# VH-VL binders against Lactate racemization regulatory protein (larR): the designs that were tried, part 5

Target 1, 221 residues: Lactate racemization regulatory protein (larR), of Lactiplantibacillus plantarum (f9uss8)
Amino acid sequence: MVLTDIEYLLSYLEAHHVPTIKKKRHTYLTYHGLAEHYTYVLKDGIIKNSIILQDGREYNLSYIAKPDVISLLRDEVSRSTDQPFNVRIESEYATFYQVNRVAFWKYVNSTPELQNYVKNYYRKKLSENILRLQRMVMNGKKGAICAFIYSLVDLFGRKVNEGILIDFVVTNDDIAGFCGISSRSSVNRMLKELRTDGVITVKNHKFIIQDVSYLLDQIAN

## First folded at step 13 (VH-VL; from x6 with heavy chain S100T)

Design z3
Fold by OpenDDE, fold request of step 14:
Parts: sequence; structure tokens; C-alpha cells
Structure z3 (fold): chain C 221 residues (1-221), chain A 122 residues (1-122), chain B 111 residues (1-111)
Amino acid sequence: as target 1 above (221 residues)
Amino acid sequence: EVQLVESGGGLVQPGRSLRLSCAASGFTFDDYAMNWVRQAPGKGLEWVSGISYNSGSISYADSVQGRFTISRDNGKNSLYLQMNSLRAEDTALYFCAKDTYFEYGQGYFDYWGQGTMVTVSS
Amino acid sequence: QSELTQPRSVSGSPGQSVTISCTGTSDDVGGYNYVHWYQQHPGKAPKLLISDVSKRPSGVPDRFSGSKSGNTASLTISGLQAEDEADYYCSSYTSSSTYYVFGTGTDVTVL
């Protein structure tokens, strides 16, 4: 069986007995800026990437719920701004490979599969952020929320009788942070509209998407 | 004007049951989560239970878990708290509190009732 | 049944400033901005004083302000007035339980 790029990476890390660190929920993975000696790879768990804005607000970038070289995105952001880049653990625990930065890149440069992984990683992140920007700018705040909720399907979605359960607690504040909405009341209003229109419902504090087509239409328009 | 009116309080013996009601008016009831908060005499506030707009989410404080049942009737704009196996420590003024969101925990209490007193004593 | 930690009492003279702390954990105060403050006068129901760490609802004087740092939220009452004598409670969303937790309450006395 041919391994995916990420599977190959994980296999490689395991084979080389790369040390791991385990962190509990709502702790932060600490970095030392661009001078960081380690590259971190999420092995298991759920994390949230965010940026602290100059005004003190937090802008949420993404949830990551699968193995990922989280340092890649962080490093890029850090090169562009001095704003703090946060990696917060959202699951009960998260485990990371702690790879020497120099060694990591040595591995990447010597392994076509890893090169491909890194290349595709950047492409994917770039694409995601471009689309996010487009949706935020062109589709209004409601469109942004719809897009965000839809994006959760791939991360946490599970098909149930009522629709697609987002099997992760996403708060209205989180939504605000992801969509760049400063007014929580505005988020609440728009979510209420989606609820009343039969697009979403909530059970056990988790969203259930009942009309995926509606979300897609809002994103496309 | 938003109004929350609690009722059903009284004096009961330990082990007995009591059902509290909260009548809501002045807002769209099924747009908001509702909560019960209690305050023992001379003590602080304690969150007791919350219920989402559609009853899809329900939680209880550990102190009442398994004994109390929160429910709502959106058609009647009413919130209920069935209290079973009452204990002396359940003696408190019970407030109905309106949430600002359709899920509890993610809002705040912008309106409170005046409370209904529950006294559990032998 | 964890509570947020508040000082039992705080006192000040009229015109002075007093601060009430509300200390929690990364699962509540430190994890989210769902920190709220309520004022309660004797024999009355609680009243919303500050929402979402620092937002002041209509009707609340500007001498009331809220802030948060780490796992500790703070309510500051500037220009203390006799009418400010009351109990004050903080509350927060709790991530593990997905509901609210209150602080232990603070009795503010105006000397």
C-alpha cells in the first residue's frame, strides 16, 4: 500500500524515534520565534491556530484535527508579522513530535515524499486562506459564517439522521473569531437566522447542518 | 418589557419533591436558552441548570445531577424545574435567568426573575 | 462544583476606586471571554453589570469597568458611591461542562 505524504512523514518520525511531547487542553505550544530550535508536528489531538491582533483581540485561523506540521504555517506568519501566533490545545490532550528544525529540513530535502508534502502543505494553506478571504469580503458576515460552518464538516462532520453533526463544540465566540466579527450579538443574530431557516440546529452544544445546500449557496453567491 | 416570574416554591420535608415554574414574557422565548440559578440564605449564587432553546442541550450542576430535571414549554413560554429527593442544602431562592444566546454557557443573564423560595426542612 | 475565587470583601471610601478579582482556570476565565459581572443589592435579584469581560450595558455607570488577564478577571469601581454597596459576582463559561460557574461573591462596603 502506498502511503500518503502525511503517513509517510509519520512513519518516518516514528522510525527515527523522534521525541514527543504531550500537552493538555487549553495549554499553548510555546515557540521561540524564528529562532525556535524545533519543528513541531501534531501527532494526535485537536488544536486551534490563532493570531493576537494589535488591539488585543484574537483572530482564529484554523482548527487542526489531523497530523500536521504546524510549525510551517506559524513560521510563515511569523515572518510576515510580529503578532503572536498561538497554538492552543482544544482536545483533552494533544501530542506533538518535537523535531530538531535543522534535522527536519534535512529530512525534507533528502526525501521526495516530504518535499511533496511541504509543497502541498503550503498550497493547501494558501488556497484555504484565499478562499476564506474571498468569502469574508464578498459574501458578507453571514456568508463567512456559513462558509466557516461548512468548513467544519471535513474536520468534525459525522452523518446523522438529522443531517451532518459537527462533533465538536464550537462557541459563538469562536465563530466570531474565525469570521472576524467583533460583535457577538451579530453572530448570534445570524446563527439564529440559520436556525430559523432550518439550515442548522443544535444538540448537546453541537451544530447539526440540516441544509448543506443552503450553506453552499451562500458561499457561492 | 421582559418579565420572568418564578413560582412553585414552598416548605417541604427532605426527600420530597417540588416543581418550580417560570413564566416568561416580553421576548421570543424559543430564541434563548434558559437557566436556573439559586442562592442559599446568606450565600452566593450557584448555577443549577440550563436548557437550550429547543431542549437539545441540557446540563446540571453536580450538586443536583440525578435529582433535578429542567424542561421547557415553548408554546407556553414556560421554564420548569422538577426537584426530586430534596435535601436541606437545596434550601435557596431559585431564580429564573434568561440567556442571551440560544445555547446556555455562551451568553450571559440579561434578565432575572425575583426568585421563588424553596425551604427544605424537617 | 468549582467556583471562581473572589475576595470575600472589599471596602473603600466614597470617591475611591476598588477592584474585585475573579480568579479561575484555563477552563473558564482563562479560556474564554465569557466573563460577566453581576451586582446584587440586599433583597434584590442580581443585575447584569458587565458582560463579556468589559462590556457595559445601558444604564450601568461608566465608573464600572471590567478587564481580564490570564485566569483572572477584574471589576473596577471608580468613584465609589454609597449606592455601590452590594454583593458582586463574576461568572464564566466552563469548557469542560459547557455551562456557567459563579464566583464566590464579594461584599463591597462603602465606608
Scores: ipSAE 0.899, ipTM 0.956, lowest interface PAE 0.5, mean pLDDT 94
Fold by OpenDDE, look of step 13:
Structure z3 (fold): chain C 221 residues (1-221), chain A 122 residues (1-122), chain B 111 residues (1-111)
Amino acid sequence: as target 1 above (221 residues)
Amino acid sequence: EVQLVESGGGLVQPGRSLRLSCAASGFTFDDYAMNWVRQAPGKGLEWVSGISYNSGSISYADSVQGRFTISRDNGKNSLYLQMNSLRAEDTALYFCAKDTYFEYGQGYFDYWGQGTMVTVSS
Amino acid sequence: QSELTQPRSVSGSPGQSVTISCTGTSDDVGGYNYVHWYQQHPGKAPKLLISDVSKRPSGVPDRFSGSKSGNTASLTISGLQAEDEADYYCSSYTSSSTYYVFGTGTDVTVL
């Protein structure tokens, strides 16, 4: 049995008895701009990354619903750095490995498998950010919503008779935040349009995508 | 003009059943979730149940779960509440409340009926 | 299913300002900006007063304002008038059950 890079990281952290912390839903692990001495690795649960804009609005960056490092975007050698974004727990609970930043990088630098993980991490995050940028600037508001909903398929999607169930409750405010839309009413209106057009339906407060092709057509290539 | 008119209230004994109706007009009924909210005499508001535009989502307060059934007929612009196994604590004025979204929970109630009184007493 | 906590009553003289608090948890008031306020006069149905923490519907005077901090939302009535004597209820979306929860209600008296 060959471990994936993330599985290897988790096994490594476990073997070294790295402490874990458990956080409750809608509490914050970290805040944007505050100094942080640890590197956090999501063990289980769902989190949301976001930033607070100067005007007080919140911009949502991503959901993380699989084990992964929360962020590797800051200086590798510093004992402390400012967190790049807020991390809020979205599942009932989330568990994290809490690794000293310096120790984490010592592990990485001494372990080829972990170096490979970091390499793949940056590749993945770069790709995600490119798609996010595309969503924000190229698709308009409705296109942005379509792109966002489509992006949820990989995270929470499950095939059902009616289409693809997004098995996670996403609020309209969250959608607004992900899409850079300031008006919740605007989001509501556009979701209504998608519903009316047979693109999506809602059951048990969860989206079911009925026309994936429509969503893809609204996403700029 | 938006109008919500509740009916079906009355005096019943504990353990009996009652069916409330709400007739809606003045808006596109099947575009909005609908809700029942009740108020016991001299008490506060209590959300009872909500139903989405297509009945795809339904929820109940814990106090009525398993006893009440919310439903709607979009063709008749009507909302219903079947109340079974009624208890004294179900005594209340029952309001029909229009949601502002097609999925309940994340909107608010911009229009209310005048309510229909349900009294459960032996 | 727990209610949001409001003071039982608040009072003020005409022209004064009064504030009603609505305290919940991170699963409702603190978790979202889906806090709404309703006004109810005796023998009348509730009326929407404030939506989404601070938005006034048309017809609602600007002397009514809403805000939120942490798990507590607030309704402020400035320039209190006799007609403002009523019960006030907050409500919020709750993620635990994905429905609405109301506050305990506050009786506002104009002295």
Scores: ipSAE 0.805, ipTM 0.904, lowest interface PAE 0.6, mean pLDDT 92
Fold by OpenDDE, fold request of step 14:
Structure z3 (fold): chain C 221 residues (1-221), chain A 122 residues (1-122), chain B 111 residues (1-111)
Amino acid sequence: as target 1 above (221 residues)
Amino acid sequence: EVQLVESGGGLVQPGRSLRLSCAASGFTFDDYAMNWVRQAPGKGLEWVSGISYNSGSISYADSVQGRFTISRDNGKNSLYLQMNSLRAEDTALYFCAKDTYFEYGQGYFDYWGQGTMVTVSS
Amino acid sequence: QSELTQPRSVSGSPGQSVTISCTGTSDDVGGYNYVHWYQQHPGKAPKLLISDVSKRPSGVPDRFSGSKSGNTASLTISGLQAEDEADYYCSSYTSSSTYYVFGTGTDVTVL
């Protein structure tokens, strides 16, 4: 079977016995800025990327629950702003490959599969942010919440009788951070609306999407 | 005006059962999670149990797990706590507390009842 | 089961400032901004004083303020008044159990 680009990377890292570090829940992956000597690749676990704004608020960028070169996004953001970029572990544990930065890029530059991975990585992130911006401007905060909830399907979604279970506890504060909503009460209100309209329900503190079509309609514009 | 009125407290012997009720008014009951919080005489607050808006989420403190059952009737705007196998350490004033979110834990208690006293003694 | 740690008592003279600490872990106080403070006068039900670390509900004087650093949240009462004599409890969301945990409570005395 042909390996995906990320699988190719992982196979390489394993074959070369690249060291790994394991971090506990709610700890942070230390970042030493652009002077960081290592490129980190998430091997397993769930992490949350975020930026700390100047006013102290936290803007959540994404959950990552599959192998990912974490340093790519972090380095890019750091080139654009001095705002701290946080990587917090959300699962019980997360494991990272710790790759020498120079070695990593040398390998990327000599390997078509990894070049393709990096290219697509940036494209994906760019597209996601463009769409996020569009939804925020055109559909407001509720649209952003809908989009966010829908985005969780690919990460944590599991089909159940009632709909699609998001098999990960996402708090209203998290949602606020992802959607740039400063008022938690506002988030609560919009979630309530989705609940009352039969779009979502909650069981065991996890969202169940009951009307995917509704979410898609909100995202389409 | 939001009102929470607890009832059902009383004096019981160890091993017996008691059912507490909380009658809610002044807000849309099924929009919010509800909680029981107790306070032993001269002691601090202890979270006992929580139930989400649709009863889809329920949790208990370890101290009451397996003995207490929280439930709600949204049609009656009522919260209940079935307490079985009562122990002396269950002696407390039991408060009904309204959550600000439809899931407990992710909000705060903006309204409290006056509490109903439960005394467990031989 | 677990409680957040508060000092048993804090005292001050009228007009002074007092601070109550609430210490937890990365699974509660340190992990989230769901830290709340409640005031309880003798024989009364608790009353919400501060929500979400630092938000003050309507009717609560600006003498009350909340903050958080690391695993410790703090309630500061400036310009202490006689009516501030009460028990104060912090609470937080806990990730391990997905519900609330209370602090041990602090008795504030106005001298």
Scores: ipSAE 0.904, ipTM 0.955, lowest interface PAE 0.5, mean pLDDT 94
Fold by ESMFold2, fold request of step 14:
Structure z3 (fold): chain C 221 residues (1-221), chain A 122 residues (1-122), chain B 111 residues (1-111)
Amino acid sequence: as target 1 above (221 residues)
Amino acid sequence: EVQLVESGGGLVQPGRSLRLSCAASGFTFDDYAMNWVRQAPGKGLEWVSGISYNSGSISYADSVQGRFTISRDNGKNSLYLQMNSLRAEDTALYFCAKDTYFEYGQGYFDYWGQGTMVTVSS
Amino acid sequence: QSELTQPRSVSGSPGQSVTISCTGTSDDVGGYNYVHWYQQHPGKAPKLLISDVSKRPSGVPDRFSGSKSGNTASLTISGLQAEDEADYYCSSYTSSSTYYVFGTGTDVTVL
């Protein structure tokens, strides 16, 4: 049996009888700045990372929609750490392994396969942050929205006869928060342009991407 | 000037059908979702049904699911509600409401018609 | 299907402040910022007062304000005037299959 690094981590946690918790849609697993004694590993479900800005707006950072560790951004030996993000459940339910932070790092430090997971985790998170920075500095709000919608393909994309279905309801408020756009009118105007140009359509409250090349051109430009 | 004009209301017997129409003008009709909202005499507002700009999303309140059908004709700037198997509890003033977004739910109703009265009685 | 809970009635004298609550769940008011308020005078169609929790459309007096905390949104009328006598409804986006839900309505009486 040859496991990917995340499959190995999940199997390791099961073998060590790590408990799980289950959370409902729109509840929070953790909050930005709150001291936290656990490392959480997503077993099933979808979550959204965010922070709250000074003016009360929620600045959305990322979705996690596949098994993964929620955050490893703090030191390895502290009993607790400040959480870098709010983590909200976006699926009907989400299930997490709950691992004491000190114990988690003991597992990693004694296990080469888990060390490989952590190396790949940081490489992946660096790549994700570079893509987010590119989205924020792309020319105009339309470019940022195109980059964001394209980023949803890897998370939620499913090929259908009409194009690529984004199999998750993403609201215009979510788009505003991920793209750093304060005006709903601006988001709606840009989405109308994409719709009129035949780039996207909607079915059952979900986007269908009809012209992926258009989105890629906005990222490459 | 945005205008929404409902028609097709009237008195009908239980079990029968009516078709409501809403004629829209003063805005680009196929840019926006549209909704039906009803209000029984002396009662509150009840959302009945919504339809996205392209009819790609449609849903109904539980109270009318399976009996009512929403549709739109973007070529005629018109919204429709086919009301089958009418019951006394369907008696209400039916409003046509314009959404501010192309998908219902995430916008609000910035314009309403004056409504058309449907009375269902024996 | 559930409704958002509002008080049946609220009253005040001219110049007083009144507040109308609108209570839902994490599936609607608590989970999203798509709470809207509508005013309806007798015999007339509803009119938007407040969108997106706290946004006031052009032409709506600044005595109307909106806010929310947790699963409860609030509409406040500061400096109540005679023309404010009407029914008030909140609404919200919901993750349920209907995607809209209205509040039960509040009759505001100016004494």
Scores: ipSAE 0.682, ipTM 0.859, lowest interface PAE 1.5, mean pLDDT 89

Design z3
Fold by OpenDDE, look of step 15:
Structure z3 (fold): chain C 221 residues (1-221), chain A 122 residues (1-122), chain B 111 residues (1-111)
Amino acid sequence: as target 1 above (221 residues)
Amino acid sequence: EVQLVESGGGLVQPGRSLRLSCAASGFTFDDYAMNWVRQAPGKGLEWVSGISYNSGSISYADSVQGRFTISRDNGKNSLYLQMNSLRAEDTALYFCAKDTYFEYGQGYFDYWGQGTMVTVSS
Amino acid sequence: QSELTQPRSVSGSPGQSVTISCTGTSDDVGGYNYVHWYQQHPGKAPKLLISDVSKRPSGVPDRFSGSKSGNTASLTISGLQAEDEADYYCSSYTSSSTYYVFGTGTDVTVL
């Protein structure tokens, strides 16, 4: 069986008995900017990464619900901007490998599989952010919300009788942060519109997508 | 004008049941979650239960879980609270509270009824 | 479910400023900006005073203001007036249970 790049990384970390840390829901990983001594790899759980703007607002970047090197993105963002990068735990708990930064890169530099992982990591993140930017710019606020909701399908989607259940509670405040919308009232209004139009419904505080085609039509491709 | 009118309160013995009603008017009822909030005499506010616009989401405070049932009839613009196995500690003024969102929890209460008094005593 | 912690009472003279704190956890006050304040006069239903940490509804004087830092939200009443004598309650969204929690309430007295 050929391991994926991330599987290889995880196997490598386990084989080398890299320490793990477990964090509770709504706690944060502590980062010290570029001076951070550790590279963190999500082992299990769900996290939200975000940037704190100068005015104190939070810009949500993404949910991560599968193993990933979360600190790589942080390092790049911190290099480009001097803004704080937050990683909040969203699941009941999240477990991270805590790897010495120097050691991590020694591993990467000595292992073609890990080099490939890192390369693909940046490509993927770049692609995702380009697409996100395009949707935010080209489709307006409502389109951005539609795009965001649709993006949750891959992360948390499950088919149910009524449509696609997003099996994760997302607040309208979080939606605002993901979509760059400063007014929560605007988010609420647009969600109401989607509900009224039969695009989404909500059960147990979770979205059910009833009309995926509508969402896609609102997203510029 | 938004109006919320509670009814159904009264004096009951412990272990008995009571059904509260809230008649809503002046807004699109099925666009908003509705909530029950109670206040014991001389005490603070306690959230009791919430129900979403389509009844797809329902929650209860731990103190009433398993004994109370919240429901709504959007056709009648009415909110209900079936209270079973009443206890002395359930004695309170029960408010009907309009939510500002179609799901409870993420909104706030912009309108309140005047409340209906429930007294549980032997 | 635990209540949000408020001081039992605060007092001030007319014209003074008073602040009411509302302390919760990362699951409620500290987790989201869904903190709201209600004013309740004796024998009356609660009235919305502040929504979403700092938003003031129409009809509420600008001497009422809200803020939040960490797990603590604050309501400030500047230029205290006799009519401000009332009970004040904070509330917040609770992420763990996905519903509302109220504060213990604060009795504001104007001396």
Scores: ipSAE 0.858, ipTM 0.933, lowest interface PAE 0.5, mean pLDDT 93
Fold by ESMFold2, fold request of step 14:
Structure z3 (fold): chain C 221 residues (1-221), chain A 122 residues (1-122), chain B 111 residues (1-111)
Amino acid sequence: as target 1 above (221 residues)
Amino acid sequence: EVQLVESGGGLVQPGRSLRLSCAASGFTFDDYAMNWVRQAPGKGLEWVSGISYNSGSISYADSVQGRFTISRDNGKNSLYLQMNSLRAEDTALYFCAKDTYFEYGQGYFDYWGQGTMVTVSS
Amino acid sequence: QSELTQPRSVSGSPGQSVTISCTGTSDDVGGYNYVHWYQQHPGKAPKLLISDVSKRPSGVPDRFSGSKSGNTASLTISGLQAEDEADYYCSSYTSSSTYYVFGTGTDVTVL
């Protein structure tokens, strides 16, 4: 019975009695640019990474919906302790292990299994960032929306009779922020196109994807 | 020109039922969510119920949950509110409101009807 | 009444500025940018005044402006005019089971 890298990390944190904190929906764990001395590991819940632009718009980067380290952009020798992103709770509650940043890296540096986790974490996050960049740069607005909706399948997708349920409420502001679209009207227009083409429908405020191939074809265009 | 015309209000005894209708014209009805909003005499606005473009999402204010049923007929461009077990506190002017999005909540109400009055009195 | 808190009334003389607050929680006003303002004259249906916190629809005078900070949204009427005497309601999307909530309403009086 071989533990996954994240299962090993969680067991390690529990064995070292690392404390947890709990945050309510729409409160922030961290803010971009403010000093922070902790590394956070999501235990349960859903969070959204973002930055707030100078004009007040929120640029959304990713969801984290499964146990994972929130950010490893700062190590023990980093010249800055500032947080790279705003981290907002999107579930009713979320729980995090709170680990002193220097102590966390001392654990990693002394533990081969945690070193392997960190190496795999960076590879995974680099791959995810490359795909996100392709979504935002290589697509038109409709393609970006299709790519974003498709990316939700791995995070929240569940097969149902009507298609693939995205088991999470995603607002049109969320879509605008993830797709770099400044106009809610543009998002609404493109969602209407997807709806009338039989690609998506709505049930209980959640999207159901009825035609995944259509989404993939729009990304290629 | 967008028009919303409510009907079916009137004077009714407590415990009885009424069915409100809202006839819509001037826009593609099944592109948008629809809502009922009420206003008791001399009081503020209260959202009553909303329904998505396809009836796939429906919710109610706690004050009417279990007694009222919202529905729509996209073939007739009509929105309905079945009101059962009426109480004195249901006395209000009932507005039909068009949402700007196909799911209620994330849009705003860009068009309102004139309302139909429901009076629940012994 | 709806549960976003507004003052019962505000008043001002013509030309003055008045501000109406709309206070909710992180589940509505604080958590989303779906705050809207409606104006209602006596005997009339409500009319959209401000959408999405601060967006002014075409045909609404520029003396109306909206903003928010934390859990409180604000409507400001600069250069108050006689026709601005009306009731004003805020509304918000909410993550609660109703998905909509209205404010308690504010009666604006022009002295």
Scores: ipSAE 0.701, ipTM 0.866, lowest interface PAE 1.3, mean pLDDT 89
Fold by ESMFold2, look of step 13:
Structure z3 (fold): chain C 221 residues (1-221), chain A 122 residues (1-122), chain B 111 residues (1-111)
Amino acid sequence: as target 1 above (221 residues)
Amino acid sequence: EVQLVESGGGLVQPGRSLRLSCAASGFTFDDYAMNWVRQAPGKGLEWVSGISYNSGSISYADSVQGRFTISRDNGKNSLYLQMNSLRAEDTALYFCAKDTYFEYGQGYFDYWGQGTMVTVSS
Amino acid sequence: QSELTQPRSVSGSPGQSVTISCTGTSDDVGGYNYVHWYQQHPGKAPKLLISDVSKRPSGVPDRFSGSKSGNTASLTISGLQAEDEADYYCSSYTSSSTYYVFGTGTDVTVL
C-alpha cells in the first residue's frame, strides 16, 4: 500500500484524534496580519487565499481545492501576529483539522514521513509561485487572464462534449484580483475577446474552455 | 441611444398565458445578459428571470419557476418572457433590463424599458 | 426567494443627510462587492444611482455616496434636495440559485 504524502498526513491526524472545525461560505478561517495559534489542514471544501491592499482591493493568491496544509509560512518560527494571508471559504462548507502550531511541528520533527510531506509541500509551493510570478511580470493583461484560466483546469477542470468545463463559479472580481487588473471593465473586455475568438464560452455561470492551445500560446515561456 | 421597448402586456384571466417581448436597439445585444424585473402596483421591485448572452445560463425567481420561460433571439435583438398559468399575484408592470455583463448576476442594470403592464383578474 | 432588508421610509429636511441601510447575508452583501442602488421616481422606470458599493456613474451628483460594512450596505444622501424624494432600492449578486436579489425598497421623503 503506497500512501501519498498527503494521505499519510491525513491518516496521522486521524490516528491522533485531531479535532476538526467546519466553516461556511464566505466566512474567514484566518486574516492577514492577525494572530493565529493553529495550523490548519483542509479536509474538505474549497478556500481562497488573499491579501487586502491598502486601497481595499483584494489581491488573490490561490485556491486550495483538495486536502492540503493551509500554510506553513511563519507557523513554526513566527515572532509576530502576522498571518500570511486571508483564508475565505468559497464552497458551501469547508472542514479543517485544527492543530496547535507547537504540536504540529512536534509531530513533523519526530516523524520522517511528515518531514517528507513538508519538503514536498515547499517544493510544490515554490513551483506554483514561479508560475504565479511569470503570470504577473511576463504577460500582458490578456496573457495573465489566459494563464489564470488555464491554471483552473487542474483545480476544477472536467472534460465535457463542449470542451473543458471549469466546474466552479469564478467572478470577474476574482479574475481581476488573481491577475492584478485594477478594473472589472478591463476584465470584461478581455473576456469578450476570448469569447469572440472562440476560446471560451459560458454555461450555467461556469466557463467552458473550447481552445486550450490558444491559452497555452498566450502564456510566456 | 440605448432603447428597450416592452410589449405584449394586457388584461388576462387567471390560468391564461401571455408572451412579453422586449425590442433592443443602440447596443450589441448578444454581448450582454438580459433580465425581466416586475413591480406589482404600490410594491417593490422583484427580479423575475435572467438569461446569459448565449442563453447558456437561465434562472427564475421561485414565484414563477415552472410557469415562466425566458428566451432571446439574438438575430432579432429581442428578449421574451412566456408566462403560463397566470395568477392574480403576477399582476405587475414588467421591465426589460440590460445587464452590464454577459452573465446575469455579476453586473448591474444600466438601462431599463418603461415596462408593459400585465393585469390578471376576473 | 430572499430579499435584502431596507427601512420602509426615511425622511429629512432640505440640506440634511439621510442614510438608507440594505442588509443581507454572507452569500450576497457580505460576500461580494456587487451591491447596487437604484432610484425610482413615481411613474418612472428605475435609474442606476450607485454601482459596486460606492461607484457613482456619470451624471449622478456627488451628494450620493455608498459604503458597506459586513452584511450591510448603506446609501447616504448628503445635502438632501426636493428632487431626491423617491423610492430607493438596493440589489446584490448572490451565490443562491437566482444569482440576483433586490432590497425591499425605501421611500425617502423630503420634509
Scores: ipSAE 0.673, ipTM 0.851, lowest interface PAE 1.7, mean pLDDT 89
Fold by ESMFold2, look of step 15:
Structure z3 (fold): chain C 221 residues (1-221), chain A 122 residues (1-122), chain B 111 residues (1-111)
Amino acid sequence: as target 1 above (221 residues)
Amino acid sequence: EVQLVESGGGLVQPGRSLRLSCAASGFTFDDYAMNWVRQAPGKGLEWVSGISYNSGSISYADSVQGRFTISRDNGKNSLYLQMNSLRAEDTALYFCAKDTYFEYGQGYFDYWGQGTMVTVSS
Amino acid sequence: QSELTQPRSVSGSPGQSVTISCTGTSDDVGGYNYVHWYQQHPGKAPKLLISDVSKRPSGVPDRFSGSKSGNTASLTISGLQAEDEADYYCSSYTSSSTYYVFGTGTDVTVL
């Protein structure tokens, strides 16, 4: 059977006996700006990328909820590199392959299938970030919240009788951090507006989207 | 003026039932989650149960799971706690607490009632 | 159901500072900024003192401050006054099935 490029990478790492590490919820794998000698590949779990703002709050950039390389944003030749983001575990546990940076790029440079993975990785990440820029940066606060909630459908969405369940607990502070909103009370107010308008509801601490079209109408084009 | 007025406490024998009520006023009741918190004599605070603004999320402390039922009537601005199969360890002052968020847990309790005393004794 | 650990009692003289710790895990105090503090005088209902780790509601004196490091939150009372003699409880959001947990409580005595 033909493997996807991420399946190929994972099989390659297993065949080379690359060690794994396991981290529990709310611990950090890496910190923004800290020197790091490893490339990490998510095997299982959910993580959140963020940076620390000047006032000490975290600005949340993205979730990774499927196997993928955590970051390839730095040059290929250095034995160590400063990490571009904080990486925090958001699932109960997450498991990562831990690969020496020099060894990782040696594997890639000697293996055409891994070269294809890396090329596709950059294309995918660029496309995702451009779409995020369009949806999250060019909106007012309410539009940013709508864009963020909509983005959770691809990550955690599951159809149920009541609408689309976002099958992951997302807190007000998380939403504030993803949307660049400095106060929890502002997030509360805008979520109330969405509830009152019949756009979202809550069941078992999780959002259910009842009116996707309304969300999309609030997002700037 | 936010007010929370509990009622329905009293002296009961083990195995019996009581229903507590909390009448709320001075705020939009269905914007907020509501909670019950109890305090046994000489002991600390114990969260008992919470209910979201629309009753879509409900949970209980392990000590009361299966015996207590929280509910709300948004039309009457009222919160309830049905307490069945009462035990001596349920003896406590029961507080009604207003959450600051529509889902319990993420907010804090900005207003409390004065409590209604439940005594379970032979 | 987990309890957040607080010292049973803390004492200080008028004008001094006292600090009350509230220790949990990465599932509550360590993982979220939803730590709150309540003050309870004898025979009275609890009242909110500090929300969201460090925010003081209107009417709470500046001598009360909150902070957090790792799995431990702290309430500091600077310039202790006689009326500060009370029980103090921390609370936190938790990712457990209850979503909410209280600390064990701390009796503050003004000497």
Scores: ipSAE 0.627, ipTM 0.834, lowest interface PAE 1.9, mean pLDDT 88

